# Designs tried in a protein design chat: miniprotein binders against Pyridoxal reductase, chloroplastic (PLR1). Part 9

Target 1, 350 residues: Pyridoxal reductase, chloroplastic (PLR1), of Arabidopsis thaliana (Mouse-ear cress) (q56y42)
Amino acid sequence: CSNNTSNITTFKPLKLPLFWPWQKVKMGPLSVSPMGFGTWAWGNQLLWGYQTSMDDQLQQAFELALENGINLFDTADSYGTGRLNGQSERLLGKFIKESQGLKGKQNEVVVATKFAAYPWRLTSGQFVNACRASLDRLQIDQLGIGQLHWSTASYAPLQELVLWDGLVQMYEKGLVRAVGVSNYGPQQLVKIHDYLKTRGVPLCSAQVQFSLLSMGKEQLEIKSICDELGIRLISYSPLGLGMLTGKYSSSKLPTGPRSLLFRQILPGLEPLLLALSEIAKKRGKTMPQVAINWCICKGTVPIPGIKSVRHVEDNLGALGWKLTNDEQLQLEYAAKESPKSMIQNIFQTR
Short names: E, the ipSAE of ESMFold2; O, the ipSAE of OpenDDE; V2, 0.75 times the mean of E and O plus 0.25 times the DockQ between their complexes.

## First folded at step 3 (miniprotein)

Design F1h2 (from F1h with G11S S13D K16V; at its last look DockQ between E and O 0.05; V2 from the best seeds 0.00; counts 0 for: oily chain .109, pae E 7.3 > 1.5, pTM E .571 < .8, placed apart)
Fold by ESMFold2, look of step 3:
Structure F1h2 (fold): chain B 350 residues (1-350), chain A 80 residues (1-80)
Amino acid sequence: as target 1 above (350 residues)
Amino acid sequence: GSEKVTVRITSDDPEVLKLVIDWLVLEAEYLGAEVEVEWDGDTVTITVEGLSPEQAELLAKFLEYIAEKLGVDVEVTVEK
């Protein structure tokens, strides 16, 4: 009842945000770590070389992330190639269920999944059933965030209205704590926000390609809309599929289909890569850690991928510090001077 | 009703073509549709049967959009 100053003095609040995992950020009704992890590689044989022999290492990586305060994990019902369709969700659900550190509190992990806008999803009931199928694969009763994976406005605008109603129904039925979208451009993002708001369903997140390689006029407009409307931007591909790591050059390309993209873009990135390297050396950090920290500095939640314990250890180093405003401007200016940028996702609308 | 969708896919990039074909076959099987695939040179013909009229029209629109974005030349016909 009294204003006891000794209690206030003893338990001082954190004076400066440094992006520690316990410094959760708002995402609608949810509180999430300032960085999450993406699970696109889990079950992806074609692009990421997944084999089931990797599952134990993936589980150890999941546990390490969890032990270090990461609570946001992003997946999708389409993650997994061929017969492994949905495997990413199955693995994530298995790891949550088997985690000893989560006994009795499995719902403290925020699972964000995405429902593909497949042509056979023609009714809102079919879209709700996709959410139920995801819950079954994950072995959980409720998602943190249910996301529409892409807009159909450019080719099937009537389907899109059905899918939007499906998101409303998922929320009303309690299958998700919040709804979000992925690959929505500025125009469609405003439209779906209005649609959901008038139906009492808050749009909590928008997930787009956002990085020092993908911060052009349209992506900045999306971010501005998110800030104005109270939507949290989730940054996917924060490292540009590896182009921002410093691992690759014209003489050291990745294997597989990424090599075609890297040949086209990487030679034009020298100003940006030099700026990343300079700041990384000054800070005693790696180039990936600087690139991810930049995404967090912009008020987004990046979701770099998990493929190994080493990946999680490396990415956790993006937390616990903050680029200065001058360092952010240096990176952004260097990115503007680079004549190349990431090819935008084919599903992103205007 | 039961609709038939015939898709002709032409591409110079075999990796892109393989990705599109694998996706089409997987999704058609998910619908419970009967799928026939014929390869004749750089062109693949996929015939999908057992679709409702709404499913067939939407599949055609989706394929045309995907083909445009991936740079794959596609021709789609819907018939009884």
Scores: ipSAE 0.013, ipTM 0.434, lowest interface PAE 7.3, mean pLDDT 82
Fold by OpenDDE base, look of step 3:
Structure F1h2 (fold): chain B 350 residues (1-350), chain A 80 residues (1-80)
Amino acid sequence: as target 1 above (350 residues)
Amino acid sequence: GSEKVTVRITSDDPEVLKLVIDWLVLEAEYLGAEVEVEWDGDTVTITVEGLSPEQAELLAKFLEYIAEKLGVDVEVTVEK
């Protein structure tokens, strides 16, 4: 009796990424996903209700993002409330290190951190030390993108030149693969680009508020300059802090500090929310997915915040499809009918 | 808006001062206000300009709430 043990090779079905295929985009010398994830909620107790008990959930959200081909993660050295200062970078570094999907490939993750222009960062050396401190928290040898978090041009123009030289020194020391800026207006963006170009430093990104709530003349001018100079625009707040989700209305406000902002802006957003809802319904998508997809269609890299696996799944649904030109125009028309735009960053330069 | 909120924060803990600055910066970013930050040792003066009356009142109340939660002395002035 020859027992032919048939080795049933159970082919574990290769879990194809739910949202494949999508194209990587260039960001200077880097190749990044057409969407990144923002980590501002990580360690933020006041605005986002962070608790350390959420770390496992954040890790699962990070892993799900990686499994679906997201390789751009935006953070900042200022992210984390009080005693949790730098917690976002600590968590991101932990998750990159512990990731089973990244075994031997940690360098495939593009970490984009932002260095705050704190008043005490008075020397280029101190600003380079801020980069080293971020690398230590992240437990990596090199950043993908080192970003200046805001310009000091309006209140401390001498400090800004020191911070720009700090970016040059970070790049020359190999601490960053590229440099970027955040909250730069059109004129100041040209100035820093020219300053870095003469020193052989690639300005790869400009991070600004860009959404259906923040698509004014200034945002369009910044986008035009970015396109001309080969800078990738990173769009933060693509959902307008949640106003574009359809979760909130004039009769259903959020709790906490955002309630007043939402009370002021939600009245008059009805045309835009209606257009988002109609297009979302027609496409079998969510309103957030449509709003994020619009940012991608405009040639920006949106960085929606992640707090849970569900938020990652919902945001990943913005990929693998494109709004038509007519759908984009419908959204932009409805956005223009909204009397109140999102308020710009206070450090947003001219 | 035309209202101005001035916040004076005094703390021996630079981490607390940093937290309040980073937060005020972020809130003022969301409020579309202009922000000036003056640093004098353990005292940070943050001026937020261009607020509506409702925004100024909310920012003031939130600063008071943060001050209470952080256990720091915060002086909040709202100017019209």
Scores: ipSAE 0.016, ipTM 0.352, lowest interface PAE 7.2, mean pLDDT 85
ESMFold2 (binder alone), look of step 3: mean pLDDT 77; pTM 0.702

Design F1h3 (from F1h with G11S S13D K16V L19E Q55M; at its last look DockQ between E and O 0.05; V2 from the best seeds 0.00; counts 0 for: pae E 10.6 > 1.5, pTM E .607 < .8, placed apart)
Fold by ESMFold2, look of step 3:
Structure F1h3 (fold): chain B 350 residues (1-350), chain A 80 residues (1-80)
Amino acid sequence: as target 1 above (350 residues)
Amino acid sequence: GSEKVTVRITSDDPEVLKEVIDWLVLEAEYLGAEVEVEWDGDTVTITVEGLSPEMAELLAKFLEYIAEKLGVDVEVTVEK
């Protein structure tokens, strides 16, 4: 080949905060994609109609996410209904182990799991053993993030201090790369942050319901604390269990228990759903993509669910672009004009 | 599962009943339990199955806490 160097005019580097998967964000010591995926539906027969015949599609969905640069996957030791308790972790572990694209680099996937505050977890050793059980179900040697699934402060405050020490021990023993919490309100979030800091363990993440349907004063206070303390907010249910998709109406409700929630909330959402639809049309996007992009614009890492290859394809379209400030404001005003919102998780504390 | 938690909620406000149902369904979802809901006028019976004995007691303690915060009449029964 000829030794010809193409001359190019010098220009300023282009800075584009467009949320591409390679534009990783910090989560404590970790670098994660600006969106992750939740595995709540994996094994959930009641709300999501899980059947084992879906496993091949779920695996294909997992591989598609990896191929497109997603490295954060959120699960929990309680995911799965009835006899399928723990099934979400088992499936995620299987998919990681069987992935040809991860050969020799399985540790590049950041697995975030949650340890339920079960009443029998009364010593820090028992909580550490819950983490070991999760690692066994996942078939991996180390978690990315070990999360306390909810606070026990409101009904079993002595248990909570034991669980906090358990998180410290998980970190010190190298079972997790980082620790986090879920469903912590503002006061408890500051308390555990200070506790972990004195033990030399950084709190990397706080996971709460945060969306255009869950952005009230309490959730905004949690976000403010996260921003001030260097904690990454992970937003769960970014689509309000499907209410922000435009798929449902008062005459077209989902089957099963969600129907009761949707009947209460959907009639009040017209301003928000119209704003989502208008922006989606203007941008050539879908309403879910707009709702997820909004979460990213707020500086959170949303974790929409993996249910199918189609859902992953759709959700990946939330990446690579950014709502303008005016579009964000339009959505937020419309959300405030909508008289109903999601009820917070009843485990969320003050 | 091995445990059944039965919650009977009585209120003259149907919006309160809807809020409690919505919360229990969401919590059962996070706990991996099965949920059945029956309406009987101003009383709702919610049955949650698939819980271990320890989870059932924790759920019962939590439901008592929420009932106090909401000011509603509730009966919580844990059965094997």
Scores: ipSAE 0.000, ipTM 0.280, lowest interface PAE 10.6, mean pLDDT 82
Fold by OpenDDE base, look of step 3:
Structure F1h3 (fold): chain B 350 residues (1-350), chain A 80 residues (1-80)
Amino acid sequence: as target 1 above (350 residues)
Amino acid sequence: GSEKVTVRITSDDPEVLKEVIDWLVLEAEYLGAEVEVEWDGDTVTITVEGLSPEMAELLAKFLEYIAEKLGVDVEVTVEK
C-alpha cells in the first residue's frame, strides 16, 4: 500500500495589493506614493489617546502600508508629548528596521520629518543638530525630506534666516536628500524657494492644510505657486480632523477637546457632507476615501494619519481610481456653500 | 470680530512648555489665527489674534484644559 501523500502545495494566493500598481509622483529628486501616511498620532496621548500598548498595532499598520506600496511617511521631531517626546520618529525608525518587507531595502522608504522652529534653535548648527537627533531616533543615515515645520517670519525673521541656512547645511552635509517646508504662505514660499535655489538646494515640498474644508483662496494660491515652481504640495488634515468622515454630526460630537471645535464647524457642513455621502454611495467608497481622492485629484499628496490597520485599509481605498471632473466640481460647490471652512494654521505665513 | 487670546504659561519644565507650545501650535493651526510666541526663560506667552468671539472662548477653554492635563498654571486672557 504505497501511501502517495499528495503534497497539496496550498498556493497561498499572493495577495496582490488591491490597488497596485499605482503611479508614483515626483517630489523633487524623490519618487513617492500618491498618498503618504502621517504619524502624528504616534506618541500623542492627549489628542489621540496614544498608549505604548498600541505599538504592535501601529507596526502592523505600517507593514500593511508598505505592502500596499506606500513609501512616504511624514513625522516630526515634535511628535510625542512630554515623556514621549520624539516617540513618533523612534517608532517609525523601529518599524523600518524591523520590517520584513524592507530587508535590505530600508532606503525605499521616504521619511519626511519636520524640525520645529523652537525659540532655542538660534543657530544653523543647532538646527543641523536637530536633524542629527532625528536621524538618531529614526536609526537611519539620511532623511528623505527635512522640513521646516513652520516659518518664524511673523515673530522672529532673523531666526528664520538661520533656520533656512540650517536647511542648506543639512543638504550639503548629505543628511537629507531634499528639503521642504510646512505652513508657508504664498509670499514666504517664493522667498524660501529663491533662497534655496541660489544655493543649489532643491525645495521639493510645501506642506499645508488642504482639504474640502481648507480650499480657500490662500490654499489655491499656494497650490498655483507650487505648480509653477515645481514644488509638490503635501496636504495635511485631508479629513479635517475627522469632520469629513461622516462619523460626526451636530447631534453626534466627538469626545474630548475636539467636541467644541466640531460643535462650531459641523453646523453648516451639511451640504458638503451630503455631497460626500452621495458620491461615496455612488462609487461604492467611503466618505474618507472620497475626501482623500479629491486631494490626489487636485495634484497634492495627502498624508492622512494612521492609528490602526483598519485606518490603513480604509485610506488605501482612496487609491486606484479618480473622481470625475463633475464629481470634483460637485464637492467643491458644496464646500463653498458650507459657510465654515477649516481654520488655517496660525503659523501659516502670508 | 478680531478677538485676541493671550496665554501665559509658566513652568520650570521646558518639556511641559514645549508640549503646550506644540499643542497651541496645533490648535491654532485649526483656529486660523495669527500667533505670536514669546519665550522668556520659564514663561511662554502665546498671543492668538483674529479669532471670532466663539473661537476665542473655545481656544481659552481648550488651553485651560491642556494646562489642567499638563499640571501647569496658565493665565488665559480674552480681549475684544
Scores: ipSAE 0.022, ipTM 0.457, lowest interface PAE 5.0, mean pLDDT 85
ESMFold2 (binder alone), look of step 3: mean pLDDT 75; pTM 0.678

## First folded at step 5 (miniprotein)

Design h3a (from h3 with L70E E76L; at its last look DockQ between E and O 0.86; V2 from the best seeds 0.00; counts 0 for: pae E 4.4 > 1.5)
Fold by ESMFold2, look of step 5:
Structure h3a (fold): chain B 350 residues (1-350), chain A 93 residues (1-93)
Amino acid sequence: as target 1 above (350 residues)
Amino acid sequence: MKIRVEIRVESDDPEVLRYIALLIKWLVEEISKKYGVKVEVEIEERDGELRIRVEIEGDNPEALEKALEELEFRILYLALELGAEVEIRIERE
């Protein structure tokens, strides 16, 4: 019998159950998905090519992430260029408010935002007011995590203590469920942990550049301190601004300002990119999925960027499986053989 | 031995330009200390543009090249984080 069953077109909206208990992790008093999403591109015209015509696509991407169990979204009061200053927070707040899946449950999403340590933020009250402004842009009453975006210890140590007191006041006033820091090195991380602990304020997270391109001595020290002190490391730039995607080469660079960094770093990453591609092929995964999965295997919560439904679909494929120990070692050795790595954020302290 | 770096930063937010200028002043001091090189900086702001001229001088050519490499990467990364357009030109000797 010549029975010809037509190929059933499978569309792959990757959906993860919201309540897979092994996929939620502790972050202080919070329970978050093992991966979150960063919103740096939302309102960034100059670096990421944002246009308001993209808002519907971004909203669809946000909903897809929610449907698949993602509850952590990271933003900042500095996100958005020019007249779009603060636009990332406004869009996130809009999407939370308009979400049909969150109707009556908007507080189930964990919003993490960051407050820039601008040189004109010189009193704890000014820092608290920055938090209130973020809540207003987000149209929510309480943040999950209020984060100090970077330390001023290296150049304005008296300002730093004021900003730390601002974090304490944000918590005491009920504006945040917990506090975090970004771009804190090992020594400053211990100091702020001790400061907040004696004041009963939960330091739930430390956010740093952490990836197969940024896992040097200092980053590993930060990770070790986080593990010891019960702080969750949030990995930003887990794909090295796209260098770990396999989409680019020394002869095929991204357009725009990222090309400057890619020209300096991407040559010489061949051992790492080959290891990523070999494991991706073996596992039936993409290179981004392998790189993000590695961050999760290290006990961090990565926050890849979100620009489209397709990108969210791909990044969700980093969940639901684990690299073997041998695969993790293969990637780490290949990263050490690569002569270039990401340069650390200028704000990261000792 | 001298290396000259000219940096042009464009943004439609003058507070971003001012902040980048402050951070670059801080950065060049850190690089000067780290590599044992002398650094001079001139900064001019006008019409949505920041123009920064940096001269790096020292006795050790390897230290000069490492200082330049770190300066270049850190300025590019800073500009990318703050959403500013940046152009860097390098002149040796």
Scores: ipSAE 0.239, ipTM 0.632, lowest interface PAE 4.4, mean pLDDT 84
Fold by OpenDDE base, look of step 5:
Structure h3a (fold): chain B 350 residues (1-350), chain A 93 residues (1-93)
Amino acid sequence: as target 1 above (350 residues)
Amino acid sequence: MKIRVEIRVESDDPEVLRYIALLIKWLVEEISKKYGVKVEVEIEERDGELRIRVEIEGDNPEALEKALEELEFRILYLALELGAEVEIRIERE
């Protein structure tokens, strides 16, 4: 009597995302999740301690995000340190391709990559070639959003026009479904919008640092302009590189280059961290979930970084609910009491 | 009053280092204009390393400290974004 122990593959019930239903948001011609995921940690050894042994963990994190309806993934051609340059795009392309169990959802993935304004990208054709190189690394025929990673207006204004024409050519060639920018200040954002509009190219997104640590007058003005122009603001660093997580203090700094930045900013963040903690406790949420939810409530699409399944699970907790106006004001007040805000990206234009 | 800032930037990508060097030159000029301080910068490039010496001079101590703070933070942020390591030493005279 051969006991064929039938391995009952216990289908773990697809836990309905704890935060379903949420509505997708428009980003030009695209429909995206109200939160995306940033992949800056993918291939970054120095800041994020990336190792190739983490790739399976990153894949699981990606798949979990996709299972839970996240379809916006932000990357850049500059992501990955040293020899791992472009590793983020390579990993994302691999994970999209290998997620065969999710065949129906793969086609819903919106890849938003950013093309660096490197000094050697002197022609529109070279910038279009950067887009092609990203498509090759991603192993896809078309990007969701091709983004200019920063403006050169401040130091190379002639190059910027070439890069703008590069965005136009990417769109006209069908290499991208939409175009976006990153680190554009209010005045330069209007200029590029008008430039693209006259050429029939929709500017769908503007990506800036936007968080409870980065909500100054300029960020609010960028948000206002985005709303007026029908541009979706993507908020990068919604957790302030981890400062808004409550995991760090003046006595418990992160290792590596973040330690110096955190040492300068954390001592003044106590009011904000307290407000985050109180609201988190009241809502039965985590501090990261509250900080990300604030970005959503402000009408942005946050792109928190993911490194693990746990980070995906925690960040997904930011969806399916909203902070009240009073809770938003409490957080914003506490943020204003903080003597030091996060400094804007050096490339952020006026 | 004079503030000396020694900055060490490390990266395995020489193009990142070159780019940081260009940006620091621009940043120093912007800081100088913004705060009305005299800023001098020297940049030495070596294999995988930039050594940057910045001197900030001015008569207003508050302007000097604000200029220093902005310089420090922008360099830190830049290094972080480009995946470079950075060390900063500050001397006040």
Scores: ipSAE 0.384, ipTM 0.775, lowest interface PAE 1.6, mean pLDDT 89
ESMFold2 (binder alone), look of step 5: mean pLDDT 81; pTM 0.770

